# Designs tried in a protein design chat: VH-VL binders against Cytochrome c oxidase assembly factor 8 (COA8). Part 187

Target 1, 167 residues: Cytochrome c oxidase assembly factor 8 (COA8), of Homo sapiens (Human) (q96il0)
Amino acid sequence: APERGAERRDTAPSGVSRFCPPRKSCHDWIGPPDKYSNLRPVHFYIPENESPLEQKLRKLRQETQEWNQQFWANQNLTFSKEKEEFIHSRLKTKGLGLRTESGQKATLNAEEMADFYKEFLSKNFQKHMYYNRDWYKRNFAITFFMGKVALERIWNKLKQKQKKRSN
Below, E stands for the ipSAE of ESMFold2; O stands for the ipSAE of OpenDDE; V2 stands for 0.75 times the mean of E and O plus 0.25 times the DockQ between their complexes.

## First folded at step 20 (VH-VL)

Design nk10 (from ni3 with light chain E55N; framework fv_ebronucimab; at its last look DockQ between E and O 0.50; V2 from the best seeds 0.72)
Fold by ESMFold2, look of step 20:
Structure nk10 (fold): chain C 167 residues (1-167), chain A 122 residues (1-122), chain B 111 residues (1-111)
Amino acid sequence: as target 1 above (167 residues)
Amino acid sequence: EVQLVESGGGLVQPGRSLRLSCAASGFTFEDYAMNWVRQAPGKGLEWVSGISWNSGDISYADSVQGRFTISRDNGKNSLYLQMNSLRAEDTALYFCAKDSRFFLGSGHFDVWGQGTMVTVSS
Amino acid sequence: QSELTQPRSVSGSPGQSVTISCTGSSSNIGSGYDVHWYQQHPGKAPKLLISGNSNRPSGVPDRFSGSKSGNTASLTISGLQAEDEADYYCQSYDWSLEGWVFGTGTDVTVL
């Protein structure tokens, strides 16, 4: 199962739905699953007083969400197209039509389809290994910046505490 | 004004080294991946190498792997290409290009320099 | 290494439409990676013309449009102008090479 995206979608690839959070929300929103990727986009809140460090974290998260959405949208589309091509080629080899007598799409049984699933996974093994490696590199950077933002917030609270006691 | 300025090109003998520099200005350099692209005289564009915003991801074209090293100094807004073991086929105009993204592979090249010429001949 | 295939040259009269094709493989355009287009006038650096298959950056005239289907992308110049005479390159990412690939380039001539 692919990891959920954490970034706000400011722009979307063609055919990908866009969630619209309430105008005055002060929180991040999780939208419905995208039609093509099956991932739930996050719509990030942008406060007026966002620090440069917080802005960079948000941009990193947004880019990673867009990248992840695009990868799985494309992979799901490819899977569907190659599945139909496999079914059509096997039906043709058996001398069968693409439709049953009732007009429904002819299919293969689960045992026959197992060959497709094995071939698809095998062809995509290296691509998914690169995707996983890249996913970890992106999320390591995001986690690192989450830590930096947390330290910045602690420091700001300590400065306010010091200023309060000096008055 | 967003600007990229390459330097360090010149005439060198095969087997020698050169170091190219690219000075960036007018944008937050540390937020973007950077790339080198070359163009041999009268030929098309060839991607050479790319480096992510934090140098944590680096990639090379097969033709330069093991000979060229890309690096960046975000404190100086500068991108570098160390070119070792130069060959005649490395002769080209070398462009510095700004990526639109932090990481490699999902962006496009929205700002280009004017290039610095590298000629490798005896 | 792999490269994206473009026609060597295309020509048209002022006001006509021309289309430049860009054909890749299953490891780049065929895997759903975006196609970007660059314009290069003689002696000049390349300039971004189209990003993300069809998006025009600010300052690019409406007569430039892009599309993608399957392994092939297209750049269309409608209402061809004299200043459109240049070289045009497509670009996509290739997951198997872990790098960018450019098209072979197309010389557009205005007759």
Scores: ipSAE 0.727, ipTM 0.888, lowest interface PAE 0.8, mean pLDDT 87
Fold by OpenDDE, look of step 20:
Structure nk10 (fold): chain C 167 residues (1-167), chain A 122 residues (1-122), chain B 111 residues (1-111)
Amino acid sequence: as target 1 above (167 residues)
Amino acid sequence: EVQLVESGGGLVQPGRSLRLSCAASGFTFEDYAMNWVRQAPGKGLEWVSGISWNSGDISYADSVQGRFTISRDNGKNSLYLQMNSLRAEDTALYFCAKDSRFFLGSGHFDVWGQGTMVTVSS
Amino acid sequence: QSELTQPRSVSGSPGQSVTISCTGSSSNIGSGYDVHWYQQHPGKAPKLLISGNSNRPSGVPDRFSGSKSGNTASLTISGLQAEDEADYYCQSYDWSLEGWVFGTGTDVTVL
């Protein structure tokens, strides 16, 4: 009996985007959409003379991105799984096979699927509310630090101009 | 060296209040969420409370909700737990735990203190 | 239940492999939140053993490995040593509780 290879269920890898920006880039890069989250990862540039504020901003952005990627990757997997289970359950209830006579995967009609979407949204409503809340909190912090970094940069430029005028 | 040192534990009567402190050193305290975890004698770990790096997010376990208050002073590298209306079931070793992230829920606890013992008894 | 379910105890002989399961719900492990593992020796603070389902911190031996599938995470200790005798706790975040949840703990005994 051929040993059925254990299908390595692709656990959503902690998706370090395999996208590598060019080594000489002085800018943030946007990668292709992740296969699980469908979100485009950003590769943050690290300047040689990164200030402590710039570093903190970068770290906040990185953490928020990772959090967001993980949330949507998991949400999409959950959605796909529950959708498949719903379809299978409904087909079974109807006495229908999982495959059509043509060998295609049996599907439900749009009305039946509407029930699934409604139920899924209802079930995940609270989760989405918490996500949105946390998303705003994180982005507010990031925006605040973006402002701080901008002010720091302005101040440093002004100091440099003053030093050049005094020499 | 990264270190957390808890203090403020002791023997108290039910209904009384106690304030725990955790002093952090060896890392940028303001860049990490902080947590309290307790362990009753001979029991497992129980998460008590967490606070984000900027105190913008605070959470409590249901068992302590409305009675305990977590706070932090980033200027002093200190975490606090104000415990009010203490009960016998609050008797535990209280650990300060550093999160690996700024915000709650996305990290793990990479540094632990040695704990401070709180005993609530009549 | 506000706790992740672990076996109460697991035992093995030196050199054997033991596995500790950690079962959660759709609001924690099953929702895709990572599972972390901690080792606690008697009278000591917990120590991080595994982060993010399978990542080993520096200083953790390679005989420790973590995995996750569905609502269940697993910690495997291969080549069990006497020093591995300890309590082990899984941890995950629960979005419905807006808090961390620990496993019930597993006592690992080396026979």
Scores: ipSAE 0.863, ipTM 0.947, lowest interface PAE 0.6, mean pLDDT 93
ESMFold2 (binder alone), look of step 20: mean pLDDT 94; pTM 0.958

Design nk2 (from ni3 with heavy chain S100T, light chain G99S; framework fv_ebronucimab; at its last look DockQ between E and O 0.56; V2 from the best seeds 0.73)
Fold by OpenDDE, look of step 20:
Structure nk2 (fold): chain C 167 residues (1-167), chain A 122 residues (1-122), chain B 111 residues (1-111)
Amino acid sequence: as target 1 above (167 residues)
Amino acid sequence: EVQLVESGGGLVQPGRSLRLSCAASGFTFEDYAMNWVRQAPGKGLEWVSGISWNSGDISYADSVQGRFTISRDNGKNSLYLQMNSLRAEDTALYFCAKDTRFFLGSGHFDVWGQGTMVTVSS
Amino acid sequence: QSELTQPRSVSGSPGQSVTISCTGSSSNIGSGYDVHWYQQHPGKAPKLLISGNSERPSGVPDRFSGSKSGNTASLTISGLQAEDEADYYCQSYDWSLESWVFGTGTDVTVL
């Protein structure tokens, strides 16, 4: 009896982007779109002399990115699953098989699929509202810290100029 | 050493108020969301409330909504829970729990205090 | 339901493997939120055992493993030891409630 290979259910891996930026890069790098979330991950540069404010900003950005990646990866998986279930249910109701005579996966027409999209959007409306709210909260915090870091950098530059004038 | 120490628990009558405190040490307090979790005697864990690193996000369990207020003082490395209109069902050991994230809902609780006992009895 | 469902108790002999299930809904585990596991000994605070469905913190033995499928997460304790006798709680986040949710807890007994 052939051992039915256990279909490794692709658990959405904790999306550590396999993209490794060049070791000598002094900049943030954007990776290719993640296969689950379809979002491009950013690899944040870590300066050798990172200030506490810069570090906090980087950590906030990293956490927000991870949160965003996880949300959309899960949302896309849910969407794909529910879409497939909807198609199967509708085909069954019509007395149609899951495959056409040509062996292709049977599909629904655009009108029937419109019902699915409407239902899916309605069902997930609250979830998307919460996501948007939290997205704004996170990005507001990040923007605020970007401003702080910018001011810190300006101040440090001014101090260095004053020290050079005094010598 | 990373540590959380709860205080302020005690015996109170129904309808009274109590304020719990949690003192944090050994980590950058302002970088983490903080939570209160309670455990009634011989019962399971129940999440009570959470507050984000900057107090910009606050959530409560339905059981305590409108009665409890979570707050934090990052300058004092302290978390608070103001409990008003206490009920018998609020009798529990109250734990302070550190989140691993800045914001609520995306982390987990990596550090717990020893808890402070709140008893609500007539 | 505001709680994740766990079996009330699980028992095993030393050296055996035991599994604790944690069943949620489409608004928590089923929506893709991670499941975390905590161990609590009598009279002690909970301790993080598993994070992010399967990750073990430093100091947690490799005999503890976590998995997740659909609306259900599982904690497996392989090679059960006397020191593993404790209460175990799963945890996830419910987006519809905007709250953390704990499991009902499982009492693990070593026979």
Scores: ipSAE 0.854, ipTM 0.942, lowest interface PAE 0.6, mean pLDDT 92
Fold by ESMFold2, look of step 20:
Structure nk2 (fold): chain C 167 residues (1-167), chain A 122 residues (1-122), chain B 111 residues (1-111)
Amino acid sequence: as target 1 above (167 residues)
Amino acid sequence: EVQLVESGGGLVQPGRSLRLSCAASGFTFEDYAMNWVRQAPGKGLEWVSGISWNSGDISYADSVQGRFTISRDNGKNSLYLQMNSLRAEDTALYFCAKDTRFFLGSGHFDVWGQGTMVTVSS
Amino acid sequence: QSELTQPRSVSGSPGQSVTISCTGSSSNIGSGYDVHWYQQHPGKAPKLLISGNSERPSGVPDRFSGSKSGNTASLTISGLQAEDEADYYCQSYDWSLESWVFGTGTDVTVL
């Protein structure tokens, strides 16, 4: 979160100020990957003269980003947890320890891990089908409104051009 | 003032139909998903159906699937529930509820109407 | 019908705390879906009390708090007052049913 508006004393030394973005911008900007979802959030610019159509597009995009971030954050945690449980279960069944003699975490080879990936995909197939359907519904709406905003901006530019010509 | 007002309830015989309406005011109706929730006398809340902001996504509880139809008219700020083949177990107070999101499943219900009573009995 | 499990009733004396549990399944709370809480006084419509597991809407007293862990959410009412006597419902989304699901409801009594 940006903190540029906070009052600072002129005298030094000032403490290190923490700003999410380095400074105010008139553009959308893309942040670092979220540590849980691995998705890069977009931080939307809200212009002073945002039209109702532009506002609706921004809200649709923000809602979809939040929905997508939440889904993948949860799925990544579930995947990691179930992957470790699978590895530990298979190592135990084989009579092996959880760590090698060198102290590193014991692992399974690619052939052994293929069973996990197939099981995880099968368990989550229906959930991911619903996610994909919902993703397309959301993004179709967003794309439609991106087109409407683009046309609105072209129309406004043409009106300004006609105004100049008539003057 | 943000407000939802339900109407269209009443007493009907089993097997008959009713149509509920919900009039919305004080907010941009077309930007939010909408839901119907019912409460049988002395019982808890049961979600009935929901519809996305643009009607592109609709869902029903299993107990009403195939008998009830949710719809909306964003031009009239109105939500509807057509209830066909009514049964005694459909007897309940029916609430209209505003979602906080455009699409189903990721929001919550921040505004509720006072409900309209539907009684299905012989 | 699928529903979230809540205790039928809880009670407490004025000024004390009560906690209401809400237990779901792997297709709703267990899938990471948020839990929301609603308060309903007799003869009134439900009112949003907690959203997003723990967020209080404007106008909701700070004596109401929520949390979620694993497959269970909790609503805590601290500093219990007479007007807190009401029914309380949790809510989550269930991806497998493509439906909102409510809890069974808890009647809170102030002794």
Scores: ipSAE 0.727, ipTM 0.890, lowest interface PAE 0.7, mean pLDDT 87
ESMFold2 (binder alone), look of step 20: mean pLDDT 94; pTM 0.957

Design nk4 (from ni3 with light chain S96T; framework fv_ebronucimab; at its last look DockQ between E and O 0.58; V2 from the best seeds 0.74)
Fold by OpenDDE, look of step 20:
Structure nk4 (fold): chain C 167 residues (1-167), chain A 122 residues (1-122), chain B 111 residues (1-111)
Amino acid sequence: as target 1 above (167 residues)
Amino acid sequence: EVQLVESGGGLVQPGRSLRLSCAASGFTFEDYAMNWVRQAPGKGLEWVSGISWNSGDISYADSVQGRFTISRDNGKNSLYLQMNSLRAEDTALYFCAKDSRFFLGSGHFDVWGQGTMVTVSS
Amino acid sequence: QSELTQPRSVSGSPGQSVTISCTGSSSNIGSGYDVHWYQQHPGKAPKLLISGNSERPSGVPDRFSGSKSGNTASLTISGLQAEDEADYYCQSYDWTLEGWVFGTGTDVTVL
């Protein structure tokens, strides 16, 4: 009896982007789109003399990115699953097989699929509203800290200029 | 050492108020969301409330909504739970739990206090 | 139901493997939120055992493993030891409740 290979159900890995930026880079890097979320991950640069404010900003950005990646990866998986279930259900109701005579995967027409999209959007409306709310909260915090870091950098530059004038 | 220490528990009558405190040490308190979790005697864990690192996000369990208020003082490294209109079903050991993240819902509880006992009885 | 469903109790002999299931809904585990596991010994505070479905914190033995599929997460304890006798709780976030949800808890007994 052939050992049915256990289909490793691709659990959405907590996708540490396999993209590794060059070690000598002094900048943030943008990776390719993640296969699940379709979002491009950012690899944040860590300066040698990172200030506490810069560190907090980086951590806030990193957490927000991870949160966003996870949300969309899961949402896309849910969408794909529900779409497939919808198609199968509708084909069954029509007395149609899952495959055409040519062996291709049977599909529904655009009108039938429009019903799926409408239903999916309606069902997930509240979830998307909460996502948007939280997205704004997170990005507001990040923006605020970006401002703080900018001010800190300006202040440090001014202090350095004053010290150079006094010597 | 990372530590959470709860206080303020005690015996109270139904309808009364109590304020719990949690003192945090050994970590940057302002970088993490904080939570209250309770456990009734011989029962399981029940999440009570959570607050984000900057108090911008606050959530409550339905069982305590409108009666309890979570707050934090980042300058004092302290978390609070104001409990009003206490009921017998609020009798529990109340744990302070540190989130691993800034915001609610994306982390896990990596540090727990030893808890403070709240008993609501006539 | 605002709780994740766990078996009430699981038992095994020393050296055996036991598995604890944690079943949620489409608003928590099934929506893709991670599952975390906690161990609680009698009279002690809960301790983080597994984070992010399968990650083990420092100091947690490798005999503990976590997995997730669909609406169900599982904690497996391989090579069961006497010290593993405790209550185990799964946890996830529920977006409809905007809050954390714990499992009903499982009492693990070593026979």
Scores: ipSAE 0.861, ipTM 0.946, lowest interface PAE 0.6, mean pLDDT 92
Fold by ESMFold2, look of step 20:
Structure nk4 (fold): chain C 167 residues (1-167), chain A 122 residues (1-122), chain B 111 residues (1-111)
Amino acid sequence: as target 1 above (167 residues)
Amino acid sequence: EVQLVESGGGLVQPGRSLRLSCAASGFTFEDYAMNWVRQAPGKGLEWVSGISWNSGDISYADSVQGRFTISRDNGKNSLYLQMNSLRAEDTALYFCAKDSRFFLGSGHFDVWGQGTMVTVSS
Amino acid sequence: QSELTQPRSVSGSPGQSVTISCTGSSSNIGSGYDVHWYQQHPGKAPKLLISGNSERPSGVPDRFSGSKSGNTASLTISGLQAEDEADYYCQSYDWTLEGWVFGTGTDVTVL
């Protein structure tokens, strides 16, 4: 499954940095789809006054993004490889060549390809179950620390107002 | 100086228990997953168990599942391995290893201790 | 236990290059998990040599290089030196075991 935070704005009529992030930015932004994973990476902003808690949150998010991109990049390659192997095996069983009379790669009909998709999903069921479990563990930690950072920022604002009023 | 120091090894009879400790210093212990790796005399490295930064993710090698328990105390910068129902096959030098990541499975082991010897014999 | 396959030993003369293979399966290296390499001198703890297939930590000479293709990773030591005589282990994650697996180890001898 794609990252939940990914947002499609392909049709949005705005000047925001959707496809070409600014060289210097004070905000996180979403880049173009990665060639291998097809996921859109978040490019994280590092403020000059980042607290230890804010740094931990950013590192948790960075690690989770890298993990997620690696998983789907690997799954996309596995899917493509197993699809070609399935097609090759079924054509060989039918006594057919790998290319049509026109020179294009031979393929299977929709019903035959449905068999591949079912087989692939069944074969990868447990791996995706582990991925989903790990995804929730990671995102629970991230959500918890987002709350802690929010409270830290509120507390710092209150403490700063207290100092100004006491002077 | 980043350092990992194992302790608690020794000679025990089969079926008995031992508890290993690993004291960490020189880095923010609570931000990293931790692992135990063992090496039988004259043999290669075997991963034993790992634990995520917050103890929320724990895994064991099949050979020790149900007998060993990994734990950590982030307040004491310490990693532990409770080894129950010890067998002769558990005889090895046990290393503590720091992971490069918070969670298991996506990092590498960048810092190692010198190990503590566990000998299981009648 | 599951293992990644390495040659038992490899040897070379000073200044030559040697290559150590590390072959896994579809549940570890074949699933695209990174391969890491560790060097271990006799009586010493292992030391990280290569991470992320090809990345050298600070202090590791550039004569050490790594690569990965398919189910196989390789460590190459160019310009072999006497101090490189040690055991070398590869490592990857295995999703079916939900754990780390090490290679069988390779004894590198400098002639």
Scores: ipSAE 0.721, ipTM 0.886, lowest interface PAE 0.9, mean pLDDT 87
ESMFold2 (binder alone), look of step 20: mean pLDDT 94; pTM 0.959

Design ok11 (from oh8 with light chain K55E; framework fv_pabinafusp; at its last look DockQ between E and O 0.32; V2 from the best seeds 0.58)
Fold by ESMFold2, look of step 20:
Structure ok11 (fold): chain C 167 residues (1-167), chain A 124 residues (1-124), chain B 112 residues (1-112)
Amino acid sequence: as target 1 above (167 residues)
Amino acid sequence: EVQLVQSGAEVKKPGESLKISCKGSGYRFSEYWLGWVRQMPGKGLEWMGDIYPDDSETTYSEKFKVQVTISADKSISTAYLQWSSLKASDTAMYYCARQGWHYDESGPWGFDYWGQGTLVTVSS
Amino acid sequence: DIVMTQTPLSLSVTPGQPASISCRSSQSLLHSDEKTYLHWYLQKPGQSPQLLIYEVSNRFSGVPDRFSGSGSGTDFTLKISRVEAEDVGVYYCSQTEHIPYTFGQGTKVEIK
């Protein structure tokens, strides 16, 4: 309660798995690979004294991670489904069953599977090109805000030193 | 949760050296001044000095300047108070305390979090 | 050095009654940023000091609203509207305007 959001419709069984960072973590930390996307999620530290600019950077990084995880979770699912459909289709064209005489899942040789990989890449080429463009765009923005945060922290250090010296 | 955890009680003889520690957690250790405060038995509080761990800039009370050394290792979020030659008059409780600040200047410029204290006893 | 003078040095209070502690600095604690760096701490028996009030009148996080601070320049007051058993200990005023930072002598508050 309440219902799962739209991003959960693309992943099984429900949503991507998340790890729990240490309770007293003072840094961002990287968890184990997510079982759906195979990406290592970053768990973000929220400092006691977080500025609005630091918050904007953290939220941008969180949003980028969520976008990236969802993309690859969906691509992994699509890859698996289309691979099975390709194998099934090629086995039917050969007049072969889906199982060997021993009951094992029938397979195609390396040359035939290469055809699948070429077809899959070709079919998804534009999607991956837009993903790459958006990935670089997001990383440029993150780097830009990292620079602004670095300058803000230098400014805060200078303010503290000035206040102390004026005392 | 901000915590300052200090090293355990010490019993020493005059002339011995000593280094006590204060480990900070739950905050960005290097971005806050960290001070040392002495409390002699049955007495009030005395500020000894402080350190800014990011660059190890130190400030000392003139009373303590020659008697102690304040240092920090920001890679392990730890500050130190050190004597090269203890005197019986150094018998006291020693606290570390974080000097607060906030990005919007709404927080204190005072000691907002304190360690549990380290009792140092120096007797012949 | 800035001398911080507290009055009284000892106070016995009936539970539920008000208490007032005065602190006087030998020099103005007003900074060029228009803030006054006068703070109040409580050291309960057997414990480390804890921040109560910062910059004259601001309650630190978790401090009950029965504690209030006031004053300006060189004269400051901490008030407890209704003293409770958990309020016993030694109260210190402190300044962080001038190096070296200094504390008052302390005011011991007890329940009678």
Scores: ipSAE 0.653, ipTM 0.866, lowest interface PAE 1.0, mean pLDDT 87
Fold by OpenDDE, look of step 20:
Structure ok11 (fold): chain C 167 residues (1-167), chain A 124 residues (1-124), chain B 112 residues (1-112)
Amino acid sequence: as target 1 above (167 residues)
Amino acid sequence: EVQLVQSGAEVKKPGESLKISCKGSGYRFSEYWLGWVRQMPGKGLEWMGDIYPDDSETTYSEKFKVQVTISADKSISTAYLQWSSLKASDTAMYYCARQGWHYDESGPWGFDYWGQGTLVTVSS
Amino acid sequence: DIVMTQTPLSLSVTPGQPASISCRSSQSLLHSDEKTYLHWYLQKPGQSPQLLIYEVSNRFSGVPDRFSGSGSGTDFTLKISRVEAEDVGVYYCSQTEHIPYTFGQGTKVEIK
């Protein structure tokens, strides 16, 4: 019985961008674009006196970022794979080789590629709709907690000032 | 780690102006009161005043109110202590110090972190 | 201004022995929030002051358990259960209840 070679699904390595912000920074840092998702990761600052609300906001932002990174990494890989398969299939149908006479990778014209893009968008339409829905839900939650944290900060400021003025 | 780094030692003549600095790092600079404390040679500690960097609200000891100006630039996490005209009696060590607070606790504590101090020498 | 009076002003202690410093305020340091804003600092020779105790009895981060604070109203005490060589310096009580903030005269602790 021939051992069916387990196709190693190239799981996109969760390449945590090794970008380490300077240890002394009190700000969020934006890293270079990730090689798979093309999204710029944000390194979130952790304050010394982080409140539970601030911590919750930070975690929600981090989780949302990771979700976005994974979605786009997978989408880009799928797109690249399907694009290559489309090109190969069309070239074969035309009786053309995968390489030009000059040894360059054979490509399709813009009109032929337009058909691929239309088909790809149509096929992935539902996936994109769900993504957009979840994106709005997550960002709404983040915005809500941003508001709570802002109010908490204002309250803490007022409390400190009131105490000082009462002295 | 929370750090306060002050400017270097100063040697001045009477009548000269001086501005010394205190840079905060490792914390939200704008959200903590930052005080200045004088220590004359061989003497105790004297609170001069403080500033809230977010809105630059200042409080002075009456003893120092007309002698010094406290300011801050929150964009660079730096507070300042300034004299328009130094006197020989201004010879002292000057410390910046943060008033600590915690979100679960009411109000500012004492001075939880201190700068290394700036020695100001005023001599003719 | 609130006057902070420390006693003694100088203390010479044998290593391993206990030490006690008293601080008296001219007015109550009890705030309307039921907290008492008295603090203790140590200034080691050639160093900046460091916070030891805040609000009468709370040890600051990294402060050894041999340090303890107590008191109420106007009378406060700092105790060192077993004095070590590293405890040499000038101890200050301070109040942050009333403006201006004020410090005690300092108590110099030396090793015999």
Scores: ipSAE 0.740, ipTM 0.885, lowest interface PAE 0.7, mean pLDDT 91
ESMFold2 (binder alone), look of step 20: mean pLDDT 91; pTM 0.942
ESMFold2, look of step 21: ipSAE 0.603; ipTM 0.852
ESMFold2 (binder alone), look of step 21: mean pLDDT 91; pTM 0.942
OpenDDE, look of step 21: ipSAE 0.740; ipTM 0.885

